# Designs tried in a protein design chat: VHH binders against F-box/kelch-repeat protein At1g67480. Part 12

Target 1, 376 residues: F-box/kelch-repeat protein At1g67480, of Arabidopsis thaliana (Mouse-ear cress) (q9cag8)
Amino acid sequence: MQAFALSGKKRIVNHGMCFSKGNLDLGSRLSENFMDDPLIPGLPDDVAKQCLALVPRARFPSMGSVCKKWRFVVQSKEFITVRRLAGMLEEWLYVLTMNAGGKDNRWEVMDCLGQKLSSLPPMPGPAKTGFKVVVVDGKLLVIAGCCMINGSLVASADVYQYDTCLNSWSRLADLEVARYDFACAEVNGHVYVVGGHGVDGESLSSAEVYDPETCTWTFIESLRRPRWGCFASAFNGKLYVMGGRSNFTIGNSKLLDVYNTQCGSWHGSKNGLTMVTAHVEVGKKLFCIDWKNHRKMSVFNAEDETWEVVALPLSGSSRAGFQFGKLSGKLLLFSSQEETGQCTLLYDPDASPGTQWKTSEIKLSGSCVCSVTITA

## First folded at step 24 (VHH)

Design cc5 (from bb6 with T52D)
Fold by OpenDDE, fold request of step 25:
Structure cc5 (fold): chain B 376 residues (1-376), chain A 121 residues (1-121)
Amino acid sequence: as target 1 above (376 residues)
Amino acid sequence: ELQLVESGGGLVQAGGSLTVSCAASGSTFSTSAMGWSRQAPGKERELVAEIDFGGNTYYADTVKGRFTISRDNAKNTLYLQMNSLKPEDTAMYYCAARSWGTTYMWDFDSWGQGTQVTVSG
């Protein structure tokens, strides 16, 4: 009767050391609100802003490097307003140039006298074509376009912003629809994008608006018909879309689409232009070069909705392409001449008849792809 | 830059049909917009048809409904089918190409030598 002493294996309850989750009191990193610090010690911020507004534009990047608050102020829309009130606004010309080899694109900057200041930092993203550039609140936006990827054309929705005060690029919100060869303009602080070609090369009727305050793109009413290669201009708070192609017809569409930004609706007329190679707004006039005639520019007066034709002072049979710029209320014509290199002409719309055209001293390092004038 | 060679031109009676072709040499054909222009004696060169990157086709009013532009990317060949030909269609027909990435949206950067189309009344 051997009593099998069932040796009760005392389960050593390994008291699992409750590693007390030490409350890492994530010390409230008091996000030091840099906004609470005085902009300039000893001065009210409003006075300090006025002081900063007196600094030459060329020094703005340096000011932005002083502290976070200075950077915030210098990049702000308010700062431009303060400079305006102080009479300190400076107009600069930004030109995207392409070298003779077509491989090197760079942004060049010139002051109001046409003197080269500096080049911009390299633009982010791949090399694109069919993009548009627009200015809003002292910022340069490079919008969408297309690029070649692995032998295929790819439409882009990318939007890049260059802050002209801070000399820096950033990426904005993408377009809702990737596109190239579209119309684009700023109206009342908003950026409108209209039509173009989509990802499959289809012609688009869709339109979008960007609000810088919300940093968002939103669809607006679509065009009645898809169209591409159009350009847009703003007059009296309205968006005018003209030129380009629609209806599978070459060069005969003079359809003008006008968007009322207040009511959010399109209306159309037939008082537009056909395909345009270059356009620029100077004052209350729109200057255009038609694809069929490179020896004349068409001038639209938005006040009376009339067109006039102005001859270009071109010598010879040159089929040279042109791009427009503007500076100090004058029109700039960038021409690529095979023999003489790049010549810039200046048109003064306020000059006496017969004296409107003169040669500009502005010299580009390459052919003009596009240009914008930015006041800050 | 594409090398373009037109063919298929000839004499045709009014009301007849003719197809002209353009053979492109180069790897960029598929990424080029293509067009046909014509030049009649004493007249300016006229763009009559274009096919863009997306395959969209465009026509001059003078040829709309009668001409058809098409492309075969595998053969690097552009075509212009011309129907209901008229004496006024008599011209040298030129093949043109616009390469991707060109600065000027509407201009062609490559041209063929042309093929003569003559329509007898």
Scores: ipSAE 0.586, ipTM 0.815, lowest interface PAE 1.1, mean pLDDT 87
Fold by ESMFold2, fold request of step 25:
Structure cc5 (fold): chain B 376 residues (1-376), chain A 121 residues (1-121)
Amino acid sequence: as target 1 above (376 residues)
Amino acid sequence: ELQLVESGGGLVQAGGSLTVSCAASGSTFSTSAMGWSRQAPGKERELVAEIDFGGNTYYADTVKGRFTISRDNAKNTLYLQMNSLKPEDTAMYYCAARSWGTTYMWDFDSWGQGTQVTVSG
């Protein structure tokens, strides 16, 4: 049984619910001009939208419940733009946590002060591994991965979005190629996926790009050779693909593949890392934890493409691993080993060298799998 | 979390062979990716062998052709057959598991206590 293929076929009819519109009301996503009633009686709609933009983000689901027109406005790209111009955007951290066995996961949410908010609704579909997450236009995408169906691995092409303004999940267009353990990042409003493993474990060199305006995935130039177990980061219009492998040998080269989105071509070098267990971008820098040594971060400076090292302030012989969060321009390092007493670390890259590290009071309900920071 | 217990380590002469085993407790062994890691005194840890979620095997250059990783899902046991051992293979060997639900290939989140392998010259 191919459960992802079966569920995906029916969801194709809902494909019109792409990034440009955030919820399932198909008629509302295509045209605002068919909603003739004023948003607020006595006000022009553009003035009403500016008034609504002053409402705290936590109240957006309530605003969407007022009427169909308010719901459509709250989920629209225009509303995010109005809030940006009004200076009202709010930054929230979303952390995917996992219980033992990996079958009980949930998205935990916290505000810019680290205060916990309501968790997200459950992600659709069966529990997966090897998927990727990305933020585009204020929405969280959960892309592909694989699941276990009747004892067999099944690569997925499913793509789901979470609309932060409406607190709901919906389905986007499937990838052209089902994949897991692939690289994924956003570049200039487009989402790229590269490599990974496909159906029957096939190693992939293919890459695709998602355009939120057309709601479609299209192939781009393939890598010269397959790459899997990799990750991606975006800097200055370029997609940097690192980590993983191109053969059946563990960790023997530091491949870096760079895709220039303006020229549409790949260039390679040996200026990457091989065994990354966590990564996060802050400013023009990429922070990585290398599997070989969890007691340091490797830091890539995108401006000159050089690497530096930052030691973690770990006591004793701690063997804790870490996953990253980002909040207010600072890094959170969530420990994988609660039993060791290792607390969450906070790193401020802009503080003076003697004051960059602190401990954080933030506690998660499980192990951090990944996180995103969404401004809405 | 899987509970992992290594065994089979010991002292062996250069050129000799040794098999180390890892017994797992818990129902998630068959859905986990598994690996063998080692750490020699004064060195960083090294992943020497891996079986991924799809059953493919991978080896470090330092052990390729000499070591063989295998698993028996019915017995919840992981094996590392080590042949043609060299003094530089001396290390504490750890069984490691990547849980289902992780997003990085090398996110091994469960470890054993290790078993010492010493190769005398």
Scores: ipSAE 0.617, ipTM 0.841, lowest interface PAE 1.5, mean pLDDT 83
Fold by ESMFold2, fold request of step 25:
Structure cc5 (fold): chain B 376 residues (1-376), chain A 121 residues (1-121)
Amino acid sequence: as target 1 above (376 residues)
Amino acid sequence: ELQLVESGGGLVQAGGSLTVSCAASGSTFSTSAMGWSRQAPGKERELVAEIDFGGNTYYADTVKGRFTISRDNAKNTLYLQMNSLKPEDTAMYYCAARSWGTTYMWDFDSWGQGTQVTVSG
């Protein structure tokens, strides 16, 4: 028989740090002890944080190595807020590249001027496919996907976060349902995942939301029918899910499922695309590459839910596909057939007609798998 | 990337059958999802058949019941068996592959030069 104890009522809970539930880790207890020291001797901590917010982002790993308290502060949501108020936010582009043969990948990083920075350490675990990436609270998350084990696909529920100060990957809470080829987007500080394939290849209608404050995934209302091979974008508090399929027929439906995060319900229409190979959000517009025709972009305007077309400036009968990057409000289009030709395109949606397209000098070390832009 | 070479195209009479094949070179064929696309002059390309990473097959409505996609990992070869051919099936047929490590289901990042199928009558 185990005796009951009431000392748990005095337990300190540090929300936003994603500590394990119900247990106080040794790291958490050590964190409490070093938090009593001042950040900078002779300054109140609030003033010290404002001083630290003025340091360029490139120096964050150095700041995190000063002591445990500095590392804790630099990783906090409060620090991002202080930097925003100070006008010190910096935009970096992260591109996941894969070499020919598809076995090696790495994250390449560049600043807002396109200057190459360091590469990230390798992601943990076996090589996966069908995972998704997202940014929340200035941090890069890599979510789920599948592995090959003994000739069978095994869906993953793993979630990894890149830690700038440690220059390493750490693990967050698992999804409730393992999934791959699912839709994923951030809406108002929360991360949503929808559909995909699960254990044993099950087609999923389930959806989940991650709250960074509680560090947990919880179910939301399911789709009316399973959907996989889809993608998601977020506009004005709504999650737009389109593409992929809900049966074994290729490309037969333009279903658009929209989740309103305020009222917690889905609304469907037939105003979507079917076979999207790349997407990116800029302002209130969603830019998509349709597999059926890589020589154009389909552009969705979230304000009036209309589509328009932008032709790509390609010569000849190129079959090249593209993946997107976003930098300084402009689109980068990375070609899937990049040989010596320097095929990266730059599109400025805000430029005058006739000046919207340029070539970019940015050169990747391999094929672009995906990219994110992180402001921190 | 995976190198893909199509063959087996040609002229066939309406109602006939034809098998096109795609020989792959490189060690990643068995870990790739595979598909067949086609494009006729002046038309958008169409994905007509697909085998996903798990071995499930998918078909466009235009070819269901007539076309069969299959693969032989020992020979690094993808096949498309086409039966009950119609003049509308006339197109250049391309083999395509989705590499392991991609994040979009439709991201076929490797493809061949194509093989012409012409259906007369």
Scores: ipSAE 0.654, ipTM 0.858, lowest interface PAE 1.4, mean pLDDT 83

Design cc6 (from bb6 with T52D G54K)
Fold by OpenDDE, fold request of step 25:
Structure cc6 (fold): chain B 376 residues (1-376), chain A 121 residues (1-121)
Amino acid sequence: as target 1 above (376 residues)
Amino acid sequence: ELQLVESGGGLVQAGGSLTVSCAASGSTFSTSAMGWSRQAPGKERELVAEIDFKGNTYYADTVKGRFTISRDNAKNTLYLQMNSLKPEDTAMYYCAARSWGTTYMWDFDSWGQGTQVTVSG
């Protein structure tokens, strides 16, 4: 009498968190019919757009609530162009801050004077690390990263977009490859993602490009060597990838990878940086803080491909971590030291020698995780 | 923050081997990147080896091929096996940890008190 041990396969009911696809199918083909309505009755649409372009940026969400056509116009790339021509562009600083407990991340918004504006709606998705942020066509993208779920690290391919004109979040197409600690930059209206760690923690050499017009990610030529913890910057229509780790070495990789977007190929040089803790592009210069020396920043000039060193105005032996921001052509330095009252420093690259550094009145509610500047 | 306690340091002859250990107290060890840094007299602190939470290892060029970093998550212990030791390896060796989710990718947020390694010529 052979007792058939019924191996009860516990169906782990993957409670698929029904993230209710709030199908904000913003890809819903807004019925072509609303485009036939006049933007403003009694005015040609081009004149109407010019009128709307004169409205302050802070009122854009309200304008988007008027009708479908107004919403369409206000969120469009064309509208930014119209505002540019009208001299009405406004630059705002967006900062992701983390509270002292590390559990609450919030986006703060400041105007060109450093005054706090209304906060962003909560960012969709789980709390992540190792993600990147980039601006394209006046929109903020939060790309990929990783989260800890039940003691396991999970890499993400999720991409979220914040429309600064409508004050709303939406989900974009996922990356082809989930990743964290990768390089990301916008070049000529396209978003490039390069390297990082994959789902198993492996170093990646793969690279992807996002086209906002087609809403698709596509693979481009891979890096010659896998690398993670790198950052990217764009100069003269080229993608520069610097810093990070490759080949299981600490601090030796001064490798600079440059992607030519026209020919679709990588070339390399040894004129890069090692591990960088913070970076920001201001004008035609790239500002970087090396992990070995937090008392100076390295400045890359893209015109002549030279490096210069600028001392940070730091007092004492503090090993404070820093993050960068930019506003109105000036560099912002955010300190992570709780004790120093989160003083923000401002560096003016055009100021006279010895007068480049000053204290900024910008105060964050927490530690700076990342920042972007968006003009609209 | 993890509490880190180093052990295993001592005097060793050139060409010899030594293993240093770091005991971590806290629940976040398994999700933290761990590292060994050393500081010789009159020199700056140098990161020697790092191991992430997935077990990927990284080494400074000065120790590559001679040193091996490893971790035992069940014991909350980090190890550094040092072979073919040289007088230049004489330093205070510090255990360090970087918690998951930190803002700074490269910086460690927890440090031990260190263990002295002396290599005689």
Scores: ipSAE 0.678, ipTM 0.853, lowest interface PAE 0.9, mean pLDDT 87
Fold by ESMFold2, last read:
Structure cc6 (fold): chain B 376 residues (1-376), chain A 121 residues (1-121)
Amino acid sequence: as target 1 above (376 residues)
Amino acid sequence: ELQLVESGGGLVQAGGSLTVSCAASGSTFSTSAMGWSRQAPGKERELVAEIDFKGNTYYADTVKGRFTISRDNAKNTLYLQMNSLKPEDTAMYYCAARSWGTTYMWDFDSWGQGTQVTVSG
């Protein structure tokens, strides 16, 4: 009989998460062997982790601030797995809001019942536009964009991560190319950025991927043509890039660029949308609102790449602002109108016809810029 | 945030020309992404012209070669010069601006009240 060689998948070390140098350096410089001490005296660490997994998520910053070993454990992917097995995962909604008339933004946090929790500390650096947000490994990333410096518009390569255990922002590796109005999504634990505008306002075809294990950005295959003002969604190991422009015509170019992360190659088609002002992924479907018509949403089924339309139950004006959230497998629609204030609806795509829409009690302190949902 | 007031609409004969303008107030006018949209009764709204953060201009195919978007930073005014007007150009014309701090290029959430352009026959 021939022996068969088994090759294992690349294994990520639970303790190898990317952190700012300040966080890791202080712990290592002290040279205290805190990992040798038990998490809880008298218990094996596996049992102690099961006990810690029962603690409500709201207490993670307290657990992380008490000792270095607890901070390390609470930040680990292993801990999230233990909490899942214990039935203790909690889903929180993070919404970036902006006050009327300005660039005064803040992150609001709510639990799955819509109850407000503590706010996040302010994002570092100057106020930006054209940035993107993404969740990877249970962490909130805010990526790039542009800002005004001395009257000049300057693209950024900065990447910031919100650390739930420290309740603070830290800086990750910069993008290779500063960009704004680019597409961004997470695919299988990696973060992709595609296109946008660069430092001199040039249109970009370049794309990069962030590997949290190595804490680095590397280039991937470029788009065939530059693309900007676009967005991205991920389905089944593929990155779908839609919307925006590849030329100077305002039109109905329905360009769809799809990157297969397994093969490392792009494929294009004319099966996309052009002027998207909001999008969200729920299950295997992508929900979009088009700037031209706020009375409906377009729904893309990634499995067969077909589109359908769902009417919105509101008499929306052309001036109404709409943005999406996601909670418990359902779509949230944040709506605001000049003169009348905000309205939040909940859409259950799996409910019977005629019962899919409900009013939600969730209220925001301002206009929704974007939102993410993080389970931990 | 920019405050926007459109003016200059009116009635014009087919083949004629008209300039609509949008007076803006705010500290970032010269670097704001702005555009002109229009909507006729019973139709979807259409973005016909845009000028982006860097001053590049974009046009819909329906108006390319006939319409010109421009801005005068000294007067904080956005213009749409419309030539060779056709009856299908009849619509309410709106000036719009993208607010700072947005994540979508198409998120034009500052709007004026509009000015009517009617092209007769």
Scores: ipSAE 0.586, ipTM 0.825, lowest interface PAE 2.0, mean pLDDT 82
Fold by OpenDDE, last read:
Structure cc6 (fold): chain B 376 residues (1-376), chain A 121 residues (1-121)
Amino acid sequence: as target 1 above (376 residues)
Amino acid sequence: ELQLVESGGGLVQAGGSLTVSCAASGSTFSTSAMGWSRQAPGKERELVAEIDFKGNTYYADTVKGRFTISRDNAKNTLYLQMNSLKPEDTAMYYCAARSWGTTYMWDFDSWGQGTQVTVSG
């Protein structure tokens, strides 16, 4: 009786769990237009902007870190307008200083009381000279200039922007023509660049305008004569170009070139200055130091197009170079001499005659290269 | 800073010619703007001629057409050729240099000791 051992081979059906690869298409949700989200939940965006406008300027970088929409708002021209309407505008002084060795340039920031704030990040690009700085829409622009490369001077077309709200540098569109020692000013939200030296050291007559809205430089009408070392100021929607050299003559360029931004044309007069070492616009007045006379400043009144002379309160025979700044409607005079003891002077144009000059508490860490005042 | 040494000054008759030279010591000569200034007794120092590192030349109206500034970078030497000299040109002539990268665009940072030019009437 042969016991048939039925070896029942149990086929273990391996149910292959098809783990459906849920393609987390995480890619598609990133296109949510951050602009559609409320700036502050529960508030209309206009009200939210007003709330944000009440925040001290020193906290703007923190606000920009909250979200993309906050960053966008804080960086906007509109935000400055909202702060203006709220009476919350703060004026800060930005000074590019050079150390005693001449090798290190740093931006210093001071509040309206002259207290030092946090320093700016290092300015991008190589160390340059002959560049210009200008403020537009609450942004600092560093424009063009030249640098020494392998023993040769190279003109730049580079433009860098510093955003005070983000505490960051960015690169803007390059100038059409690389240049240094040119005139630059902001007029009605546009930045004008005029004259200077080109890549071959030639004097330029060309002029360009930057539109922040389009982020583009465009040529405007050229100057009647090439000129370099000139400066520009803006009054009543017009661009005034003064000083510098033209026609290979020393000291005779009292030519004033005025650009009408409405009609797009230049006109000239002989009511300008010669070689100016420093200039600043305070209110409706242009303050200048002429190279030939360092003991006085020339003051241009744009309303009547007249010049006045104001003595500098300088003691001794010092040929000290000066740079200007401005803060809270006052003129600042920075001494270029490394003498540790030179105080910043303040000139109040609205003060009574004889009381206009006082000592400022502002102390720089080095020589003033240039300065700008930014209101935000 | 460049060391500058002037030479070539002297006495010359009105209508005569004279060339003054400035020898520069230092490696930055070729990248510096160079100038000649003069100072007459009792008068302020006057810039009479300037030459930039690209060779562009500039002149005061008082000397234009009579004086010529030039440079030889290989010799680190600056020249001022003075023609049709006048008694009014009598002065101490100083060589000056403006180094690249200076904060003040118009100021010279190096000066020589000067060379006396005297023009007899």
Scores: ipSAE 0.654, ipTM 0.840, lowest interface PAE 1.0, mean pLDDT 87

